# Ledger of designs, part 262: VH-VL binders against q9nrl2r1430to1533

Target 1, 104 residues: q9nrl2r1430to1533
Amino acid sequence: GGVHELSAFEQLVVELVRHDDSWPFLKLVSKIQVPDYYDIIKKPIALNIIREKVNKCEYKLASEFIDDIELMFSNCFEYNPRNTSEAKAGTRLQAFFHIQAQKL
Below, E stands for the ipSAE of ESMFold2; O stands for the ipSAE of OpenDDE; V2 stands for 0.75 times the mean of E and O plus 0.25 times the DockQ between their complexes.

## First folded at step 18 (VH-VL)

Design cc9 (framework fv_nezutatug; at its last look DockQ between E and O 0.90; V2 from the best seeds 0.81)
Fold by OpenDDE, look of step 18:
Structure cc9 (fold): chain C 104 residues (1-104), chain A 123 residues (1-123), chain B 107 residues (1-107)
Amino acid sequence: as target 1 above (104 residues)
Amino acid sequence: QVQLQESGPGLVKPSQTLSLTCTVSGYSISSGYYWHWIRQHPGKGLEWIGNIHRSGDTDYNPSLKSLVTISADTSKNQFSLKLSSVTAADTAVYYCARTDYEWGSHRFGMDVWGQGTTVTVSS
Amino acid sequence: DIQMTQSPSSVSASVGDRVTITCKASQSIRTYVAWYQQKPGKAPEPLIYDASSLESGVPSRFSGSGSGTDFTLTISSLQPEDFATYYCQQWYSTPYTFGQGTKLEIK
């Protein structure tokens, strides 16, 4: 492929990945580390998957992109109690995302 | 090198507010992930009091009877602890500590500590 | 709150001995465990983070292992400077609780 400017979605994903609270979201949850995760979470997703979808131009609407990001956070909060390190990171990252998403 | 130093009154009367400050040198507090307060009652183990994230978000130990407030001042490269309505149970050595941030790494722990400051609650 | 049950509370050993300290979490906490060493009148110093990662500058005779609920700190060959009190701590959820401590004394 050719060299292209980063789209708004691409830029936002980069910013999310670089955020210090992105560590729970960079890749899919390990089944080894969390054996029951996929028994509870039926639509797993992570930033690397979202980035891949962006790169493949699978998002035709901003709402589709936002839905996947929100799903990622929803999964986190569904599985992790509020006082966990992952949930805390997720809360901060989601707040950051909501601010940035206003630009879309 | 990163250094943390606790400071504040070593003696506090019951029902008053304990106030401590942690001064960080050699490192910007805005670059850290968490900044913690920990205490150790004489002859006892360690107790986590609370922390503040670089974003300003705070988290406190709900087991503490005193009201906890942690704040940060980036301009002074300091963060502070306040415990309201202290009692003799709050007599302890108080430590400040850091959890560093390394991108892509899960560094769970406190890698740098202050030397600690003794606070005695007495009439 | 998550309880970290540390054992033993105290242990006597000699230089050169292998020493093992354990912490059991009241629930699964993945690998979110740190270990610290504290000498009398001094602040705790980090030994292990993320259950098994050696902190920078810590001698290789120290090692950490475990996941889920059972965690272990091992000193392969005790040195004179290793006699101190050791603490585990969980970082899975707040409050970030410590074990009760293990005092390692000279036999």
Scores: ipSAE 0.894, ipTM 0.945, lowest interface PAE 0.4, mean pLDDT 95
Fold by ESMFold2, look of step 18:
Structure cc9 (fold): chain C 104 residues (1-104), chain A 123 residues (1-123), chain B 107 residues (1-107)
Amino acid sequence: as target 1 above (104 residues)
Amino acid sequence: QVQLQESGPGLVKPSQTLSLTCTVSGYSISSGYYWHWIRQHPGKGLEWIGNIHRSGDTDYNPSLKSLVTISADTSKNQFSLKLSSVTAADTAVYYCARTDYEWGSHRFGMDVWGQGTTVTVSS
Amino acid sequence: DIQMTQSPSSVSASVGDRVTITCKASQSIRTYVAWYQQKPGKAPEPLIYDASSLESGVPSRFSGSGSGTDFTLTISSLQPEDFATYYCQQWYSTPYTFGQGTKLEIK
């Protein structure tokens, strides 16, 4: 981790947030609106949390940053069947992430 | 301001392929989120046929999946429906529709519809 | 497939009445419900998205509520132009199924 790596993480997170399919991932799922979510998903994470961790320099390794993003998608696919609107968005955003990660 | 218009044959013979085109004006189809086809059988409710996402990904009603193809042509600002091997049961009014998206808020619904085109399948 | 069951199938009401139409999903669909109004010979028109959000240009006498499996469309004071057929549609998963419709007729 130096300044260049933190800037790359920030740029990638910004690209994910700007994507049309980011809507399921912008903030943590509401336990009020989805009462059983946290019974199933033990390690919740969202883009706003990941972005905050980047801003606070909480990632010591690039692998930790990538692991949080992949955890975000894994949670989506664990909770949501593949034919759901949320899982479809997750599939497209994950594909976009993989493309962006290769460019860096 | 945004307008959708269905076009295609009103009469199709059994076993033929039904081909419909939705022409979009006042808006680029590459800016939309989903583009849908829906039909309404005589005196019945609405049935979702399928859609195409702005990325080109398609989803079809499983009851029709092997018979339906939806495609888009961004240069003509159009998207199309092909339904193969039609029978009298495919007689319906066919609609195209848009699901729009603004960043930060997903609108679950079809906010703009075409006028509909009647397709009759008969000998 | 998720079934959307509307109730009642039809209702007769007078101008000024309050009318409630319900949709029940065969499984939890969060708030992923839209409502449409369809007049004879016309395409459906959007009313509500995301269970309770009013589409642009829709009069405030229309409101939606609900989450999970039970959803409601309410018209607080019927106007002559409100006599139509109303449909709900779920957006949780494909196929994006519609309710069978509720016909609202003048008494």
Scores: ipSAE 0.651, ipTM 0.879, lowest interface PAE 1.2, mean pLDDT 90
ESMFold2 (binder alone), look of step 18: mean pLDDT 90; pTM 0.935

## First folded at step 19 (VH-VL)

Design dd10 (framework fv_iluzanebart; at its last fold request DockQ between E and O 0.70; V2 from the best seeds 0.79)
Fold by ESMFold2, look of step 19:
Structure dd10 (fold): chain C 104 residues (1-104), chain A 124 residues (1-124), chain B 107 residues (1-107)
Amino acid sequence: as target 1 above (104 residues)
Amino acid sequence: EVQLVQSGAEVKKPGESLKISCKGSGYTFEDHWIGWVRQMPGKGLEWMGMIYPGDSDTWYSPSFQGQVTISADKSISTAYLQWSSLKASDTAMYFCARQTFDYKTGYYEYFDYWGQGTLVTVSS
Amino acid sequence: EIVMTQSPATLSVSPGERATLSCRASQSVSSYLAWFQQKPGQAPRLLIYDASTRATGIPARFSGSGSGTEFTLTISSLQPEDFAVYYCQQYDDWPYTFGQGTKVDIK
């Protein structure tokens, strides 16, 4: 991708991190605090890893970046029951992501 | 590339307060755990605790809980280790270390970047 | 806390020979095991993580093996610059813990 595409990925990650509902997604879930998480979630991902991949220019297509963001939300909904604060935060942040992605 | 630069050596008396620093550069500071390791003179290494600067999530080893305060200011890419009242037994070298993740081979998280160390001497 | 026990405390080997350092965990740490080298007056240097994966820039003469509770660090063809203290460290459970170290002396 071009310079503007990489800048757009960077800007979108910054906006996601700044959002009030980013708290479940900032870093990988701790296997110490949540012992069964990695028995259920086989492709873990978080905003810090996505930002690292953007910084290292590892996304060649916008679809690859979007797939990682959507995987992050899918993992949240797979692990967390719908009524949890984590799942509710995920729903709100995903809606925000869809709006911001259309602007870019 | 990635650098962790610690504040300089300190010579203190028992009862004094102290705050030492670890400044990170060459990476997104708020996205990586920073830990503190103590090495007493002639002794091995001991994890004291760690902090995630992005959300201030802070973990202490049980033997250091209540003995020190670990904090960070992500706006200046700096982590801190602080004592409210130093003891002679706090005489040691203190290292900071940054977590790295290996997301290519299995999302392993480990500490591989280290500061140069800060020697703290507390004499009666 | 998971206790990491290293042996021997001191290992004396001739340059060019193989050095083998042992590390035992008080309970399984799976493969969440790292090895560090520390020279006098310096910060620790990561050699191995994930029990056997060599960190970037570490010479091929360093290799790690083992899983569960028993781990080894091997230095094939010991070089003069390998004089140091070597620490194993588990990162399976908090608090993370180091072994007490093995000092490698040349000769």
Scores: ipSAE 0.799, ipTM 0.919, lowest interface PAE 0.8, mean pLDDT 92
Fold by OpenDDE, fold request of step 20:
Structure dd10 (fold): chain C 104 residues (1-104), chain A 124 residues (1-124), chain B 107 residues (1-107)
Amino acid sequence: as target 1 above (104 residues)
Amino acid sequence: EVQLVQSGAEVKKPGESLKISCKGSGYTFEDHWIGWVRQMPGKGLEWMGMIYPGDSDTWYSPSFQGQVTISADKSISTAYLQWSSLKASDTAMYFCARQTFDYKTGYYEYFDYWGQGTLVTVSS
Amino acid sequence: EIVMTQSPATLSVSPGERATLSCRASQSVSSYLAWFQQKPGQAPRLLIYDASTRATGIPARFSGSGSGTEFTLTISSLQPEDFAVYYCQQYDDWPYTFGQGTKVDIK
């Protein structure tokens, strides 16, 4: 990807992190607090990890960046029932992401 | 270059309060756990606790729960360790350390960078 | 908490000789085990992580092995700068815990 694309990814991650509904996604789920999480979720990911990948220029295509963000939400919805605060936050943040992703 | 720089040595009396600091640079501070480790004179290393600056999630080792307060200010990339009332037994070297993570696997890993340490001496 | 036990407490070795340090966990920590070197007045220096991976800049004479509950740090040929205290540390379960340390001194 180009320099402009990298900057766009960086900016979008910042916006996601600063969003009020980012709290379930800022860092990986603790296996201490949620012992069965990693028995269910096999590709864990969070915004801090995605940001690190951006910083290391790991995303060559916008589709790769989008795939990781969608994976993050997919993991949330796979583990958390729809009526949980995590799933509700994820739903709102994902909607926000879809709007912002149009700028990519 | 990743660096953790801690505040200077402290000489205090029992009963006094104290807050020491650990400033991170060269990386996104809010995205990594910061831990605190105590080392009493001539003794080994002890984990005290750790904090995630991004959301202030804080974990304490049982021996230090209620004995100290760990906090962070991500706006200035700084973590803190504080006592409300020092004891002579708090005399020790205190280290901060950053936990890394594998961005390819998505797992938290080892503590890769350490501060230089802050010596705290508490005596009457 | 997981108790980490190192042995021996003190290991006297001649320069050029092999040093073998042991670390035992009270329960399995998988491979989430690190080794640190510490010299007087200095911060711990990471030597090995994930039980057997050398940290960046660590000489090849340092090697880590083991998994589960038994771990070993080996210094194949002790150099003068290697005399120090060595700690193992598990990061598999909270609270994270250190061994009590092994002091490697000159025989």
Scores: ipSAE 0.893, ipTM 0.950, lowest interface PAE 0.5, mean pLDDT 95
ESMFold2 (binder alone), look of step 19: mean pLDDT 92; pTM 0.933
OpenDDE, look of step 19: ipSAE 0.883; ipTM 0.945
ESMFold2, fold request of step 20: ipSAE 0.739, 0.689, 0.695; ipTM 0.905, 0.900, 0.897
ESMFold2 (binder alone), fold request of step 20: mean pLDDT 92, 92, 92; pTM 0.936, 0.937, 0.938
OpenDDE, fold request of step 20: ipSAE 0.893, 0.892; ipTM 0.949, 0.947

Design dd11 (framework fv_iluzanebart; at its last look DockQ between E and O 0.60; V2 from the best seeds 0.75)
Fold by ESMFold2, look of step 19:
Structure dd11 (fold): chain C 104 residues (1-104), chain A 123 residues (1-123), chain B 107 residues (1-107)
Amino acid sequence: as target 1 above (104 residues)
Amino acid sequence: EVQLVQSGAEVKKPGESLKISCKGSGYTFEDHWIGWVRQMPGKGLEWMGMIYPGDSDTWYSPSFQGQVTISADKSISTAYLQWSSLKASDTAMYFCARQTFDFKGYYEYFDYWGQGTLVTVSS
Amino acid sequence: EIVMTQSPATLSVSPGERATLSCRASQSVSSYLAWFQQKPGQAPRLLIYDASTRATGIPARFSGSGSGTEFTLTISSLQPEDFAVYYCQQYDDWPYTFGQGTKVDIK
């Protein structure tokens, strides 16, 4: 997607990382702390990986970037029951993302 | 260019405190685990612990728990290893290393290493 | 804590020959195994991760194989610059642990 879109992706990731509800999404879930996570989640992803992909120009289209962020939330909701702190944080951060993504 | 630059060699006496540093550049510092590895003279490599600078999540190997403090200051892209009271047995080379990942899945590994900091503790 | 045992302790080989280094884990580590090279006076260098994947810039003569508890690093045609100590390291469970090393002396 061009230099303009890559700058927008970078700015959006920075805003997501700064958000109070980013804590479940900053880095990959630990296999040691959550032993069954990778039995259930086959396409793991986190904000640090998404930022690395932006920095390395891996996204060709805005839809690819959006798909990775939505995958991140989908993984959260697939693994975590809706009443957990992780799922509640995911719901709030996803809502914030949808508002900010309108600027892409 | 990814680089990890460690602070210089130290000569200390038993009982003294010490804080050595590892400064990362050429990447988003807060997004990568930094680990510390000890190599005693003529010996192999031992993981001491690691920290995620983005949220300060810190893990220690059991042998080093309570013996050292691992910390980071992401505002200056620097990780630290500290002793409150050095012992002669702390004489060793200390390396920092950065964890990375590939885009095809859950493949985390330590790829870049600092040059090492020699710490000598003698009376 | 997972104990990693390397053999042999020292391996003397001539340039151009094949070197085979073994690493055994005290319990299964699946494929969460890395190999490092350390030359005198230098930091370790990553050769192999995920048991068999060569790190970027590592020559094709280095190959890793194995899974579970038994792993092998092979140098298919030893070069003079391959004189070093080689360490395996598991990252399946914390703490991560290294083997004691295999020293490769170039004959």
Scores: ipSAE 0.717, ipTM 0.904, lowest interface PAE 1.2, mean pLDDT 92
Fold by OpenDDE, look of step 19:
Structure dd11 (fold): chain C 104 residues (1-104), chain A 123 residues (1-123), chain B 107 residues (1-107)
Amino acid sequence: as target 1 above (104 residues)
Amino acid sequence: EVQLVQSGAEVKKPGESLKISCKGSGYTFEDHWIGWVRQMPGKGLEWMGMIYPGDSDTWYSPSFQGQVTISADKSISTAYLQWSSLKASDTAMYFCARQTFDFKGYYEYFDYWGQGTLVTVSS
Amino acid sequence: EIVMTQSPATLSVSPGERATLSCRASQSVSSYLAWFQQKPGQAPRLLIYDASTRATGIPARFSGSGSGTEFTLTISSLQPEDFAVYYCQQYDDWPYTFGQGTKVDIK
């Protein structure tokens, strides 16, 4: 998508991406590196996809945007045990998101 | 408009180092894999590797592992391909290309390509 | 790696005629198959992705079919600008691999 004036969604995505705990979520999980991932996760999503949707104005409602973000975290917690670095990062990032999402 | 613009043609000697570039525009550069493809004179296309600028995750084709270095600077939307010591056999056209993804959650095809950088290595 | 094999190596066709290009994968690549057109001195141009979906701006005379290990690119009525080299490429597994190409030249 093209460059647009930064919307609330765009800004939030930027903040999520720049967060220290965003590393598990920046891009889709590689099926090569994690062969069983897509056998378990049926609706994969990542911040790059969400940002693309934002850039293309795919979200008509804030709830739609929030749903995708929550799906992203849900996928992480579904696949990764609680004691993993990914799950821990997800927990922290989700908490951050919930605070920021109140502004939407 | 999505564009990939590569650096100009290079004429080098064996043993010299080289770093060529691929600059993306018209999209969020850090969110798409950038791949490098070699095409030796009169030959077909060969995937060399690719990098995700967002976190610098890099994959090499086995035949190119250790032969080149792929890097990126997302701050200037640029990917790089470099050699520490060129060989005559490195003479080729080199293309960069952007990988797209679908909203169903899969990385897919390479939809936009740079114009190519011709590298000539000869004594 | 997955080996992609194209046939024929060269296809001589007259303008207006149908051209059929084949691409075979050494193992299933599902529908993760793209077709590219390349003219001398130019970058490859995406024609077809996901085996059968025409890329934006690509004329309707280009069509792709197949899945798994057998794929076909069809040019229903060859135009003068269609004489080029065509490559198939799988993106199902790393490393991604191209076929060796089919040159479509004028008969």
Scores: ipSAE 0.877, ipTM 0.943, lowest interface PAE 0.5, mean pLDDT 95
ESMFold2 (binder alone), look of step 19: mean pLDDT 91; pTM 0.926

Design dd12 (framework fv_iluzanebart; at its last look DockQ between E and O 0.70; V2 from the best seeds 0.76)
Fold by OpenDDE, look of step 19:
Structure dd12 (fold): chain C 104 residues (1-104), chain A 123 residues (1-123), chain B 107 residues (1-107)
Amino acid sequence: as target 1 above (104 residues)
Amino acid sequence: EVQLVQSGAEVKKPGESLKISCKGSGYTFEDHWIGWVRQMPGKGLEWMGMIYPGDSDTWYSPSFQGQVTISADKSISTAYLQWSSLKASDTAMYFCARQTFDYKGYYEYFDYWGQGTLVTVSS
Amino acid sequence: EIVMTQSPATLSVSPGERATLSCRASQSVSSYLAWFQQKPGQAPRLLIYDASTRATGIPARFSGSGSGTEFTLTISSLQPEDFAVYYCQQYDDWPYTFGQGTKVDIK
């Protein structure tokens, strides 16, 4: 935590969070609200967790950061059918991410 | 350093409205749930509810549903607890607390707490 | 809601003695159980989380054990600063709930 000089990872996370399609990914899915989620998704992750890892400098390589973001999307598509709002949002956000990630 | 700083003590009359605050610092405020806990004089702790500042998702304990309003302004890292019409029975200490999370996918324990706000309601 | 029941209500212990506090859940909360210490005029302080993990800065004399519905907080050798009220709290299901507290006072 704390205030850090904005890194490429930090900036990208901010852009992802502020994106209109970030709502399914802002925080971890509640096991209370979605009881079967963690029976299906074994490596849950969300933007708040990723941002925490960035803040703690846990990503030494861009590939590690990208892997976590891709995992986040993978989880969404694994759990949510294609016609859901979550999956559609994920598709758009992932496309945005792929464009921005080229700058890393 | 993570800190939660709450607004000062309040002395109110029944029927008055009130909004108290909890400001977080030392971490990304919008990424952690903030909970509110009531402690009536000489009594135990009661969860009232919690809010995720990032999207304003809010949960209330059934006992407090409709009795209070929890809100947040992530732009100033502040969570709020408010009453539209106070009762004498609302006299209590109110704590805010931050919920942590792990990389295993669970929101977990409340690791940091505000110092509390004493609310006294009497005619 | 999950009801948390602590026992005893009051525990009188002499300095240097072992204190054992119990917390029971009305249904399984797995290991999603925390212990808090509260002194007069202060906010609760996290002691133990996940039933048995000591929070940062908490002395080794504090330990937590248990899972499911039965939990225990142990203070191996009570120090003067340990006299306080102790609460258990489950965070397995909403609404989160506290035990009613155990007051540890001096014998």
Scores: ipSAE 0.879, ipTM 0.943, lowest interface PAE 0.5, mean pLDDT 95
Fold by ESMFold2, look of step 19:
Structure dd12 (fold): chain C 104 residues (1-104), chain A 123 residues (1-123), chain B 107 residues (1-107)
Amino acid sequence: as target 1 above (104 residues)
Amino acid sequence: EVQLVQSGAEVKKPGESLKISCKGSGYTFEDHWIGWVRQMPGKGLEWMGMIYPGDSDTWYSPSFQGQVTISADKSISTAYLQWSSLKASDTAMYFCARQTFDYKGYYEYFDYWGQGTLVTVSS
Amino acid sequence: EIVMTQSPATLSVSPGERATLSCRASQSVSSYLAWFQQKPGQAPRLLIYDASTRATGIPARFSGSGSGTEFTLTISSLQPEDFAVYYCQQYDDWPYTFGQGTKVDIK
């Protein structure tokens, strides 16, 4: 995408990271603490990886960026039952993301 | 380019406090684990602990838990290793190292290292 | 914690010859194994991760192999600049641990 889209991606990632409910998504899930995670989740991703891809200009289209963010939430809901702290945080952060993404 | 620059050599007496630093540049500091490694004179390498500056998640090797404090200030891209009361046995070279993430999703290996900080503790 | 044992302690090899360094883990670490080079007065440098993947900028003469508990670093044609201590390190479980090192001397 253009310079405007890249700046918007950077801004959106910063807002996601600053959100109180970002804690399950800041970094990849630890295989040491959660040994079966990577048996279930085959395309892991986290905000730190997404930010690095933005910084390296790896997203060509806004849809690619949005797909990675949505994959992050989809992984959370696939692994975590709906009543867990992780899934609840994911629901709130995803809602925040949808509001902020409308401004792109 | 990724760089880790550590604070300079220290000569201390037993019982004194010390805080050494590791400043990262050329990347998003808060997005990578920073680990600390000790190398005693003539000996090998041993992990002391690591911190994720983004959320302050901190892990210690059991033999160092309670012996040192690992911290970070992401606003100045700096990680710290500190002792409240140094011992002669703390004489060693101390390295910081940055962990990268593997885009395959779960590997955590350390790819960049600081130059080392020599700490000498003697009367 | 997982104990990493390296052999030999010291290896003397002539330039141009093959050097083979061994690393054994006290329990399986799968492929979560890295190799580092440390020259006198310097920080360690990453050579190999995932047991066999060369880090960026590492010459092709360095190769790693193995999985589980047995790992090998091979230097296919030893160069004078390869004089160093080599460490294996597992990152399968915390605390991460190093082997005691293999010193490679140029004969």
Scores: ipSAE 0.673, ipTM 0.890, lowest interface PAE 1.3, mean pLDDT 92
ESMFold2 (binder alone), look of step 19: mean pLDDT 91; pTM 0.925

